VH-VL binders against q9umr5. Designs and how they scored, part 124

Target 1, 268 residues: q9umr5
Amino acid sequence: SYKPVIVVHGLFDSSYSFRHLLEYINETHPGTVVTVLDLFDGRESLRPLWEQVQGFREAVVPIMAKAPQGVHLICYSQGGLVCRALLSVMDDHNVDSFISLSSPQMGQYGDTDYLKWLFPTSMRSNLYRICYSPWGQEFSICNYWHDPHHDDLYLNASSFLALINGERDHPNATVWRKNFLRVGHLVLIGGPDDGVITPWQSSFFGFYDANETVLEMEEQLVYLRDSFGLKTLLARGAIVRCPMAGISHTAWHSNRTLYETCIEPWLS

## First folded at step 5 (VH-VL)

Design ge18 (framework fv_mavrilimumab)
Fold by ESMFold2-Fast, scan of step 5:
Structure ge18 (fold): chain C 268 residues (1-268), chain A 123 residues (1-123), chain B 111 residues (1-111)
Amino acid sequence: as target 1 above (268 residues)
Amino acid sequence: QVQLVQSGAEVKKPGASVKVSCKVSGYTLTELSIHWVRQAPGKGLEWMGGFDPEDGETVYAQRFQGRVTMTEDTSTDTAYMELSSLRSEDTAVYYCATVSYDWKTGRYSFDYWGQGTMVTVSS
Amino acid sequence: QSVLTQPPSVSGAPGQRVTISCTGSSSNIGAGYDVSWYQQLPGTAPKLLIYGKSNRPSGVPDRFSGSKSGTSASLAITGLQAEDEADYYCQSYDSSLSGWVFGGGTKLTVL
C-alpha cells in the first residue's frame, strides 16, 4: 500500500493550511497515512532553524520507524530547508521522495512582508547588518538570508544555510552528504509567479551572483564541487524539476493541477 | 467585541425550507468567516459548513450537499443558512459561529457563537 | 455517529483533577490537525475553552489545559469546581471528509 507522507510547513503556517493537499492525496491515493507536523506553528516558525530541525527530527523518528518500506516528505517554503537538514543529520532516514514546494534552497534575497514586520526600518540592501549578527541568527528567516553582495559575511555568519549547502566547512559534512544521498528522489517545485521567494530559481538551487544575475544549479559551486550530493543525485537520475507559472507563494499546496503534475507522480 | 445575533425560532412542515439569519456586529462581515453548526435535542454538535477563511469559498459537509445554501449580505452584515427538503430529523438548534485564524499561534478556532435558532420540523 | 470518540461521562470531586479523552484517526488528529475544546452549559451556546491543542482564550482559567499525542487528545481540568458541570466537546478537522468534526460530547459531573 502507499508509503506514509510527512508534511513540514513554512513561515507562519499551520497544519490546516495543507487541508487541500491532504484532500488531493486522499482522492488519488486512498489509505495513505499523511501527517502534517504540528510544530513551530505561527510565530514559533521564527525560531532558529537548527532548533526546528531538532524538534521535527524527534517527531519523524517514530513515523519512519513504523514504515520499513519508506516515507515521503512534502516540505513547503522554509520547511524545505528543515527537510534538507533532516535528510543530512539523520543517518537512518528512509525517505523515498523529498518533495520541495517553493523552498529557498540557495537562500532568500528579497523584501517580504515578514521581513518588514520583523525589521520595519530595514531594506534588503542593509539586512545583512542584522541577519549576519549572532542576534539575527536566532531568527529562522536570517538563517537563510543570502546577500549576494556580502558573500564573505554570509559564509562566515550563516549558522544554517551555508553549512547545509557545504558553502562553509563543517566537521560533519562528509556524513551529512552520505545521509542526504540516501534519498530516492529530490522533487523541486517552484515558479516565476511565486512573489515571495527571491529569486524564484532558489527553489531549483539557482541564485544571484554578485551582479544579481541568476546562475542556475549546474553553475553553482555547491553543485560543481558536489558539496552535499546534488551532482551525484542528478547523475543518478534522482532530481526532478517541476516549474509551473501562475502560482503564488501561498497556493503551492492548494492547486490541483500542480498536485497532479508535480506531486502525485512521486507518491508511491 | 464580536456579537452574533440570530433570527427567532421557526416551525416548518416536512418538505419545506428554512432560512436562518446571523447578524454580525463589532466587525465587518467581510473580516470574518461564518460557519454553521447544529445540535439536535439531547445530541452533540454537527458542523454543516461555512466560508473558508483562507479561500473565501463556501464549503458544505457531505451530509448536507445539495440541501444547504450559505450566503452573506455584506451591506447588512448578515449571514444566512438555508436548509431545504426538511425532515423531522432536522429538528435542532442551529448556531452560527466565527472561525478565526490566530497567526501568532498558527491556530484556527470557532471563537464567537450566536445564541442559536430552534428549528422544529413537524407535521 | 461522531467521528471523534469521547467517553459519554466523567466525574470527580471538588478540588480533584479530571481528564476527558478525544480519540480520532489518521485522517484528523493523526494527520496533525489541531484539537479545540468547547464547554456547553444547559440552554447555552458552546463556549471556546481551548484552541490549537493547548491555547486558552482570554477569560478561560489556566486550570483548563489541552494535550495531543498521536491520534488522540485530552482536556485536563484541575481544581474541579461545581460550575464546571457541563458538556464538553472536542473538535478537529478531517481530511477524508474535507470538513470540521466534533466529538460526541462528555458530560462532566462534579460529585
Scores: ipSAE 0.644, ipTM 0.848, lowest interface PAE 2.0, mean pLDDT 91

Design ge19 (framework fv_mavrilimumab)
Fold by ESMFold2-Fast, scan of step 5:
Structure ge19 (fold): chain C 268 residues (1-268), chain A 123 residues (1-123), chain B 111 residues (1-111)
Amino acid sequence: as target 1 above (268 residues)
Amino acid sequence: QVQLVQSGAEVKKPGASVKVSCKVSGYTLTELSIHWVRQAPGKGLEWMGGFDPEDGETVYAQRFQGRVTMTEDTSTDTAYMELSSLRSEDTAVYYCATVSYDWKTGRYSFDYWGQGTMVTVSS
Amino acid sequence: QSVLTQPPSVSGAPGQRVTISCTGSSSNIGAGYDVSWYQQLPGTAPKLLIYGRSNRPSGVPDRFSGSKSGTSASLAITGLQAEDEADYYCQSYDSSLSGWVFGGGTKLTVL
């Protein structure tokens, strides 16, 4: 029988947003138990990411406990960062495939409608003043704001992303790395036409340098230091990169060709 | 605030088609997702189809595929549901309803309903 | 047959609590899809009562509450009143049918 699939949504999402994804899974893997976690929906998706990780952890534990053969995670947008943290903080997860759908794994540095709604007069160049304050870090979107022109502030103020990426020291870093490395496959999905995730290569652990030139994963210090296990996973053959053009940010979970190419092969 | 006003009762013969209208006021039709639900006398509610609130595509329940067509005229803020090849078991009250997203909760609901249109299929 | 199962009738006395169940499966409620509840008074269109598990639209008293666990949902009505006598329908989305589904309805009688 197929392993259960757990879906973790993104910013301002609902479980209904994943209906096409569940339809595809049912067509290709009939009988698969798929659960979309309906926690932190709507504006509650703006709550600090560590708070969301705690809530999703409580929901995920009983599902994993019932599936001794393992589970798969499909994590969309901001949800991919929640799943990164879940895999690190859980000493006993049994995740086979972690499928990251256009998630800003190295952070976000781009204007979005969500940021304009929260901070209408801010531009990406001055958001660091708000996001790297204690007040700003109470919003999930600021937890992964990564201004390449103020990397010193990002490293000191980021309460979430800098820690899970091992860019700043944490007492639990060794345990988090050990836990994350238990994942069977890390499937990274994203593309140039996303229109929200900036740079889009953030979904593949690439990111801007101080000149806004994108450096790919293998040039990142977190990879070179193997801070949470990326280099080890890549050497093991456990990282899958699946870029696709022509897909906008809200369409990753509803494109059949993407599903067949990037997701279906990793559901067992 | 949103009001849905449906066309009047229809009596049709088996094999005919019926087209029910739903006029929207309080919002423009382009800002709403209209769905259709029917209820046979003394029976429960049955979803027929509508415009997907996220992608705007028309979706029909499997049972009605090939017999139902749902359209909109944005110039008159009117949605239509046309059901063809009518049978006696199609006798029902047909409702239009809006499907809305509440961004605060992240939830969808069928929040406003028309008054209903009785369609009677008899020889 | 209805995809979501409700008891055909429930009854209670004024002032008491009554609960209406809605039983689904892994393709709908079990998949994480929300459950909404509708009240239909005799001769009228359905009215939204509860949406997204436990949210109430403006004007719905807090005597009405929703809950969801596993593959099932429940509507609870406390302080039962004669005016609550109506048919109640649950609704969710079903991924195997690619569409919205309703329960068979429950007739609430206030004794």
Scores: ipSAE 0.703, ipTM 0.866, lowest interface PAE 1.7, mean pLDDT 92

Design ge2 (framework fv_mavrilimumab)
Fold by ESMFold2-Fast, scan of step 5:
Structure ge2 (fold): chain C 268 residues (1-268), chain A 123 residues (1-123), chain B 111 residues (1-111)
Amino acid sequence: as target 1 above (268 residues)
Amino acid sequence: QVQLVQSGAEVKKPGASVKVSCKVSGYTLTELSIHWVRQAPGKGLEWMGGFDPEDGFTVYAQRFQGRVTMTEDTSTDTAYMELSSLRSEDTAVYYCATVSYDWKTGRYSFDYWGQGTMVTVSS
Amino acid sequence: QSVLTQPPSVSGAPGQRVTISCTGSSSNIGAGYDVSWYQQLPGTAPKLLIYGNSNRPSGVPDRFSGSKSGTSASLAITGLQAEDEADYYCQSYDSSLSGWVFGGGTKLTVL
């Protein structure tokens, strides 16, 4: 009897994108109940991340309630940030494995086709003017925009990422940390050929300093301060890092070798 | 805007093969994902297979694997479906359809359909 | 045997509301795959009526609506018209079959 798997998609994505992932799970773990949450699909994925967290929370509660032995989360791209917040705001989650597929856990600082569609005349160097406004924070992309050259603006204006990373104080921070620490395993997946997540090490809690030099997780203040529990999770052996080269952003959920290496071992 | 025009009706004997064509206009074939669906007289719709652009290859329904071949000729913007080892139960109208992704909703649909090709298998 | 189950027929009078159900399982609708609906008038090819559970393509009247809950979906037709008399098919993706699946179809008769 395998634990149920809940899948949370990414930006401009939908449940059909995960058909190969579900096929792989059915082959290796037959009988697993897998649910891809078809909320905030397509352009609705641009809604503010806290709004998405509320909607996904309502959807996962009954699934978790039916599974007393626990559930697994597989969260892709932007969906990994939604899952980060879910694990913090839910004081009764029973998540065993949280599998983060190429998610910008420390934020995004790179030009993408998604940004060009939304803000055609913007470059990564000037997007901070839009994203760190109240209007910009109504878009999910801007909720995790992290400009390393305007870190003070990020810390003050980010309504989502700075709060869940404990980079700015919040009344619930202690409770959020305690809730997040209940997770059994934090499985981080990403790679240099993703082409969208910038820097790709953001999927492993690494990020740019002011000179655009990547500092890895253990050098980040959020880790050193243990703001939401990363240092504690690493110390208890609960963090798994699974980098893989040769995989583009839209292929993380459809590569069999990736699945067998990085995902399958965590689907008890 | 997209128009799919299929070849005319066919009558085949058991054991023969049939090749149905689907000519695309309004788009180039390389921009479209063509799928095939059949319908026996008085019965429902049955998906046979089609090109999956995310996979980069054609996928077939398990029931037809080994009997069906779906190909494309980009020089004439024509897709083909060939079904071999025909039986009387293969008597059906065969449709080609486009499968499109609507990024606004994040949804897939079989949005345009050909007029259908009646294939009759009789001795 | 259809993977998605529909009633074989439904009927209604002009101006009435009718609903057509589509019942799936954990491998299709229950897994989170969306549902499309197709209208087939006698002697014609199927026409896309609803996609992605509840979206209407251009040209489809708003009296047609779709919904999904759990392992099932429904097509609602309000203000029933004579021209609505047709066969209706639901469709989803099935992970156990690795392919697209259709319901058995429902014949709508306008009385």
Scores: ipSAE 0.629, ipTM 0.855, lowest interface PAE 2.3, mean pLDDT 92

Design ge20 (framework fv_mavrilimumab)
Fold by ESMFold2-Fast, scan of step 5:
Structure ge20 (fold): chain C 268 residues (1-268), chain A 123 residues (1-123), chain B 111 residues (1-111)
Amino acid sequence: as target 1 above (268 residues)
Amino acid sequence: QVQLVQSGAEVKKPGASVKVSCKVSGYTLTELSIHWVRQAPGKGLEWMGGFDPEDGETVYAQRFQGRVTMTEDTSTDTAYMELSSLRSEDTAVYYCATVSYDWKTGRYSFDYWGQGTMVTVSS
Amino acid sequence: QSVLTQPPSVSGAPGQRVTISCTGSSSNIGAGYDVSWYQQLPGTAPKLLIYGSSNRPSGVPDRFSGSKSGTSASLAITGLQAEDEADYYCQSYDSSLSGWVFGGGTKLTVL
């Protein structure tokens, strides 16, 4: 009776990290078939995002085919960007709710332990030198690095985020928009205490201008131009915004109150 | 190199309690998650509980909830498992094991095991 | 009944290939949780043989390999040796039980 749920993890994650989320779903929607996609775990989460999109696409096709009533996606952190692209490149997806858990939908501009591990001497102010090279674009985290002080380099060099957001032209843009608009609900979740996603409003399609002042979704050119369908979805009543304070980056999938407030209502 | 050394064999009467220790060396207890697994004679492995490696909270298998208590003394790097209201079917070898995360693969495993402690419950 | 189902026994001759199955359900292996395999020699503690469904820890020969598909996992042992005679256990996490679960074990006999 309940639609199956597909979970797409984030950077350096494992299926075990979602055990609490699966417990909550089983408690509130018993009988729901939940599958955490066990692809690109650990170090492999650093592979280019287009490679990950292709692999996850191959995994979701048979699940979607067996669920004619539709499926739900729950996509965490970097996984939310994978799901964004999946919904655009799949001509035949039947996703009802796309639930994005603290994903940097407009990009990332902040120092994190992951970046310090990969590039020990880097700072957010100079990471653009690495990320906006062809070599840097072979790493997933550079695919959504969005330096607001070098927006020209971001637009020219981003092989992933600038394309799926329609910030740079692509031959498939019209088809990607049509495909994305088939989603039933876009549920955006995030909050100020995340501590990793910078700015945290990136999870709601807000982002820094050149002065590091956050502009919200409705002020973004991608929204105003309706580049991939955000304005159309909002007008249709299909966008849900669910901010919550007090939740750190690794706790979005393990907080019961968050689940009951932001996720549970969208799992039919 | 991690080594787990458990306390010696115990013989208990029905209704008593037993407390098994697991001394960790090679790493500090704060860097490890200790779990407990038992095995009745001639039978398979049964997970009892442990400290969740992601949040550090204790988690117990439902059938032992209310009878088992797992604690750690970080000053002596020793983990403990206390099982109360003992029954004859609690006769088993009790193992402690470390649960670790390999960030390179994104995987969890019970990677190091103690030698086991035989607990016999008889009247 | 164990939550993960293994055949109670399997046998082979030296040099042959044997496969041990581990069948789960939608709440464990089918939900995407990894499978680990443990070898237990008579009178000893279990030893980690495979983790994360297909990864070998240091010191485990490449004769041992693991795989996972759908709701099931498999342990393959090639070039079977007398020293491989042992009990083998699969393990996963189960979201319905909120805990770790083991298979019933498989006795491998080298004839």
Scores: ipSAE 0.714, ipTM 0.876, lowest interface PAE 1.7, mean pLDDT 92

Design ge21 (framework fv_mavrilimumab)
Fold by ESMFold2-Fast, scan of step 5:
Structure ge21 (fold): chain C 268 residues (1-268), chain A 123 residues (1-123), chain B 111 residues (1-111)
Amino acid sequence: as target 1 above (268 residues)
Amino acid sequence: QVQLVQSGAEVKKPGASVKVSCKVSGYTLTELSIHWVRQAPGKGLEWMGGFDPEDGETVYAQRFQGRVTMTEDTSTDTAYMELSSLRSEDTAVYYCATVSYDWKTGRYSFDYWGQGTMVTVSS
Amino acid sequence: QSVLTQPPSVSGAPGQRVTISCTGSSSNIGAGYDVSWYQQLPGTAPKLLIYGNTNRPSGVPDRFSGSKSGTSASLAITGLQAEDEADYYCQSYDSSLSGWVFGGGTKLTVL
């Protein structure tokens, strides 16, 4: 029978936003138990990511315990970063497929409606002053703000992304890498028409250099140094890349063609 | 403040159709997602369908698919629910309601309700 | 048919606490869809009482509270008053039906 699926939402999402995804899964894999974790919804999605990781961890433990053959994670947008950290902090997770739907895995550097709503007078060029303060790091959005023009501030001030990516040293780094490497498949999904995730290649572990030229995953120091296991996973054949054009940020979980092409094959 | 005012009671014969209206005030109809819920005498609430608040497409409950049509007239801020091939089992109070998203909580709710329209199907 | 199961009736005395259960399945509450509660006084339209599992609209007293666990939800009413005598309905979304679903309703009697 099919492994249970756990869905982790993004910024300002609700479980209702995933109704189409659950309908697709029910059509193609009838009998699959799917749980959308309804924690940190609405403005609570702005809470620090480490706090969210703790809450989601408590929610997934009983689900994983009831499924000895394993579970799948589908993690959307900001939720993909929560799932990254979850897989690193759990010594005994049994995740088979980790499906990352348009998540800023190397960070975010772009003006969006979400940021303009929170910081109406700020531009992407000056948001580093807010985000890399202790106060700013109490907001989830700032936990993955990655200004390529102030990389030294990002490396020193990021309390979340720089640590889980192994870009800054941490005492738990070796254990986090070992835990993350337990994942069966890392399925990366994203595309150029997303309109929110900037650069869109962040969903595939690509990111801007200091000139805002995108360098792909294999050119990143975190990959080359194998800081948290990307090079090992790729060598193992465990990384799947599924880019798709024509999909806006809010449509990744409601596009049938996307589901059939990028998600359905990984739901055993 | 949103207010929903529905058309008056109707008495229909089996096989006829009924069209219930729901006039919206306090907001423009295009900013709201109107859904329809019915309640047979002495029975519970039953969702019939409405406009999806995220994509604006109409969605109908399986039981009513092929018999119900939900439309809107934006020029008069009025939503309509038409139910055809009426049976005695369709005797019920029909409610319109708004479905709203609260960004603070990340939650949807049926937050405002019309007064209801009694539809009686009898020979 | 009601997809969500509620007890047909509950009763309590003034000042007491009552709880009304709402039992779903893996396709609705168990799938993570949130629960709303509605109060219906005799001869009136339903009124939103609780939304998103735990949230109260403005004007609803804090003696009404909601909770959710697993495949079930509960409405708690503390300091029970005569005017609370009404029918109460839970509601969620169901992915297998692709639609909104209500519980069968619970008649609250204040003794």
Scores: ipSAE 0.741, ipTM 0.885, lowest interface PAE 1.6, mean pLDDT 92

Design ge22 (framework fv_mavrilimumab)
Fold by ESMFold2-Fast, scan of step 5:
Order: sequence, then C-alpha cells, then structure tokens
Structure ge22 (fold): chain C 268 residues (1-268), chain A 123 residues (1-123), chain B 111 residues (1-111)
Amino acid sequence: as target 1 above (268 residues)
Amino acid sequence: QVQLVQSGAEVKKPGASVKVSCKVSGYTLTELSIHWVRQAPGKGLEWMGGFDPEDGETVYAQRFQGRVTMTEDTSTDTAYMELSSLRSEDTAVYYCATVSYDWKTGRYSFDYWGQGTMVTVSS
Amino acid sequence: QSVLTQPPSVSGAPGQRVTISCTGSSSNIGAGYDVSWYQQLPGTAPKLLIYSNSNRPSGVPDRFSGSKSGTSASLAITGLQAEDEADYYCQSYDSSLSGWVFGGGTKLTVL
C-alpha cells in the first residue's frame, strides 16, 4: 500500500550506491516498490543537466502513471537538481514527497576531485572562466557552478540552475512554478560535515554573498520574489528542514539514523 | 595482469573448519576488494561475502553469517576465507574474485577470478 | 532456488543467434541494479563476459551483447561458435538480501 519511491542518483553514482537506502525502506515499509533510475550513471552523469532531465522524465512517466495515488522522489546530490527541474517541466507529476539529500540547490562553489580530474589546473577562483563558456556548460557540474564573485556571469551564462531558480527570466517560468507547487512536501537534508557541497547550506537554499558570507533561504531573492514557489511552500507548511552533523557526502544514503529521522517519516 | 592463486584442495570431516587462501599478484591487496563465491559440484554460483571499501568492512551473505570469516594479510598480499562447522552440503569449489570499482563510470564488476579450491566434506 | 531465474539450457546451431534470459524482481534488477554475465567453460573458473548491463571487457568479442529492461536482462550471442558451449550466469545485487546474487545458470549447447 505504500507509494512507490523513485531514486535519482548524483555525480558518478550508480544504483549500487543506494543499496543501504533500499534496505532501510524494505525494513520500515515492506512492499514499497523502489526504483533507482539507471540512467546517466557514472561518466554519463557529466552530460548537460537538461539532457538528463529529458531522459529521467521519460523514465518516470510510466512509473507515475502506474501509481495514481502518487509517488515519492529521493534525489541525491546533483540528482536533487534534476528532480527540481522534473517537478517544474512536468505538467502532470503526482509527486507527494520530494526528498533532497545534500543537493546544491543554490549551486556549488568548492573544489572537488571530479573538477580536478576534468580541469586539472583549475581552482575554484578561476573555474568561472571554463564553466561559464559554451563548452563548459556542456558539463553537468558547470550547470550548477555558482561563483559568488562573478554573479553577473553566473546569471548570464548558467543554462540550467539560474533558470530553474528563477534567477534569470524564462518564458516558461509561470508554468514551471505552477507545476513545482503541486509537490506535497519538500524535504531538505544536509549538514556541515558533508565535505563536498560548498557551502553546505546550499542544500537548504542558502548561499554565499560576494564576501563568502552565507545568507540563508529567507534572505535569498529567489525566496523573497517567490520565483518558483519556495515562499508559498513554506507558508503552506510543506518545507521540511532536516540538518544532521557527522555525515560525509557519500554517506547520506547509508546512515540509518539519518534515514529514520529525515526520510522514513515522509514515505507514506 | 592481475592473477589470483588459491591454495590446494582440502578434505575435511563434518564439524571441522577449512581456511582457503588467495594470493594476489600484479596488483596490491590493499587496492583490491576480494570477494568469495562457491560452487557445489554441478550446481550454480553462490556469493559468500567480501570486503566493501565503501563501507570499510567485510560483508557476509546472510546464510554464512556466524560461520565464515574473511581476512587479509597485506604483508603477503594474501586473502583468506575460513568456514567453520562444516557440513556435507559445504562440499564445493571455493573461488576468490576481485571486485573493482571504476569511479569514472560508477560501476562494480567481478573482474578476475582465482582457479578455485575444491573443499570436500565427507565422513 | 535462485533469486535470478535463467532457463536451465538453450541450444543453437553454428552461425545462429541465441538469447539467454535472466529474470529478477523488484529487489534486484527491478530496483535498478546492474547485471553482469559470466561464461564458465567446463573445469574452469567463471570469466567476466559482460558488466554494467551491456559493457564488454577487453578481449570479449562484439558478438556477445547484454541488455536490461524492467525486472529482466538478456545475453545475446550472435554468430554462434562451438567454442561458446559453456555455462552462462547472470549476476546482480539484491537489496532484500543485502548481497550479490547469481542466476541458476544456463547450459548453452552448440548443435
């Protein structure tokens, strides 16, 4: 009787990464149909996020159609941004709980091993030169690169995150907002010991200003303008914030205490 | 390239223990995840357990929990699988295999296999 | 009682195409876990033939191919040769068992 759960992975992940999460769900909600979308795994996770959104959209349509009572999304890291876009572009989604596991919802501004592999001589201070080029925007990680010292370039060049967050105008913005607002619950999870998502408050729609001081969600223009519905969701009581210390980036989907505290309550 | 060489055949009585070794060459044991798989004569493959570097610990298949212990000696690049309280149904060829993780593709595979060690449990 | 179900045998003539199925459930292939395939010649250890549903290791001919759909996977062998006579095993991860699982194996006979 439980609603099906759809899992969307992150950068360089595969379905195997979620084995513990599926084990926890089976223990607490036996009979739940859980599908980890086996698309854009590993290296293919570097494909542009709009391409990934299109592929994941095709995969979720039959699952949602088969479950008229609704579905839940659990979206990890980069996958949380894919799910943000899915909820906006789908005129007919029936998502109840959207559970975002340590996803850089306002963007990323931190050095990672993946960035060093792709761009070996780059540091976070100069990566904007690559990411905000047409070539750089062909890589998913650059689609949510948000350099707080070059916010004008981010707003102009971001082909994905600035549009989804309503930070730059788009013809479909009104429809995207209407679609996103159909979600039952937005469950935000993250923490200070993640070690990859920088700033970690990006998982809660907080982000750096030009002095690298973190401003929380309620101080962001996207919230104040209600660009895609965050202010409306919060007023409706539909936003859940579940921060937890002591969890590294690769452990969000394999920590039992986190699952019981932040995820389990939202899987009806 | 990578070679796994296992210890020789064993004959044991019911209730005894057996310890099979797997020597790694062409790579270092610390950089590999070794798993164990058995096959009864004329039957299929059965996973027993192995080291999961992501979890930082050795995981055992449910039916072997409490009877199997998997250890590694990095100084000799040798992995071991010890199975206790042997029964006739434990008669099988025991294989060690490397499980590799390719972080660029996010994929796991059982890439290289040892030649197998026949363990016969008979009265 | 294998968690992944394979036909016990398949047969074909040289040059023909054969397909070996591997049927899982919602806790393994259906949950999105990848499928690997292994070839076992008589008296030898298994050899990795296909990994991550459809990828071939170096040295495996392109006449071997894998696919996955829903709760099932398939291994296809085209241009069948006498040397392909072997046992074939599928493998995936199972979240209910918290471990790796193999199919029961399929004996391929080249007529």
Scores: ipSAE 0.433, ipTM 0.785, lowest interface PAE 4.1, mean pLDDT 90

Design ge23 (framework fv_mavrilimumab)
Fold by ESMFold2-Fast, scan of step 5:
Structure ge23 (fold): chain C 268 residues (1-268), chain A 123 residues (1-123), chain B 111 residues (1-111)
Amino acid sequence: as target 1 above (268 residues)
Amino acid sequence: QVQLVQSGAEVKKPGASVKVSCKVSGYTLTELSIHWVRQAPGKGLEWMGGFDPEDGETVYAQRFQGRVTMTEDTSTDTAYMELSSLRSEDTAVYYCATVSYDWKTGRYSFDYWGQGTMVTVSS
Amino acid sequence: QSVLTQPPSVSGAPGQRVTISCTGSSSNIGAGYDVSWYQQLPGTAPKLLIYHNSNRPSGVPDRFSGSKSGTSASLAITGLQAEDEADYYCQSYDSSLSGWVFGGGTKLTVL
């Protein structure tokens, strides 16, 4: 029988958004138990990411306990960051494949409809004033806002992303790294036509420098220092990169070719 | 505010086809997706299909696949459900309902329902 | 056969509380899909009563509430009134059927 699959949604998402993904899994791996976690849906996805991590943790514990052979995680957009933190804070997770669907793993720096709805008059160049305040850090999207022109503020004010990436010191960093390294496979998916995740290479641990030139994962200090285990995982052969052009942000979980190419091979 | 008005009752012979209409007012069809649900006399509700508001694809329930066709005329804000090869067990009230997608919440709801169209299949 | 299981009937006196259960499986409610509830008065079309597990549309009294846990959902009606006598249906999405599914319906009798 196949390992259970746990799906963690993104910003303003719900379980219904993944109906095509579940259809694909049922077709290729019939009998797979798939659970789309129905927590922090819609507007509740704006709650602070550490709050979401605690809630999702409580939901995944019984699922993992019932599957001693292991589970797979499919985590979409913002949900990929939730899953990053879950794998770090859980001393006992049994995750085999962690499949990250177009998640801003190094952060977000771009104007999108989501930001315009929340902050109609702001531009990406001035959002740091809101996001790097204590009030702003009460919103999930600000927890991974990464302004490359104010990296000092990001490092000091980010209550979430800078900590899970090991970009700022934390007392639990050594334990978080050990826990994260228990994962069997880290499958990274994303592409240039996403239109929301900016830069799109953030889904592959690339990001802007101060001149807005993208530096890929292997040039990042977090990789070079092996802050949470990326270099170790890559050396182990545990990182899979699956970029695909032609896919918009809301289509990663509903594109059959993407599923067959990037997701299906990692579901056992 | 949204109002759905369906066409009148139909009596059909076995093997015939029926086409039920649903006129939307208060909003345009481009802002809403229409789904169809039927209810046999004294029985429960059964979903037949509709337009997926997120991607615009038409989805049909498996048991109606090949017999049902759902279309929309945006110029008249009218949705249609055509069911072919009618059988006596197709006797039911057929409802149209709006399904809206709110991207801010990422969720769907069957918000408004038409008054229903009674379709009787008899010899 | 309904995919979601509801008791065929439930009854209560005016002013009392009743609860209507909706039992699903791992392919629908258990997979995390939302539950909606509909009220159908005799001879009328269904009316949306609860959406997204626990939200009420405008005009639905707060004595109606919904909840979801595991593979099941519940509709609670407090302060029963004669006007609440109707059929109640739960609804969710089912991934194995790739479609929307309804419960078999529960007839609520007041007095």
Scores: ipSAE 0.109, ipTM 0.677, lowest interface PAE 7.1, mean pLDDT 89

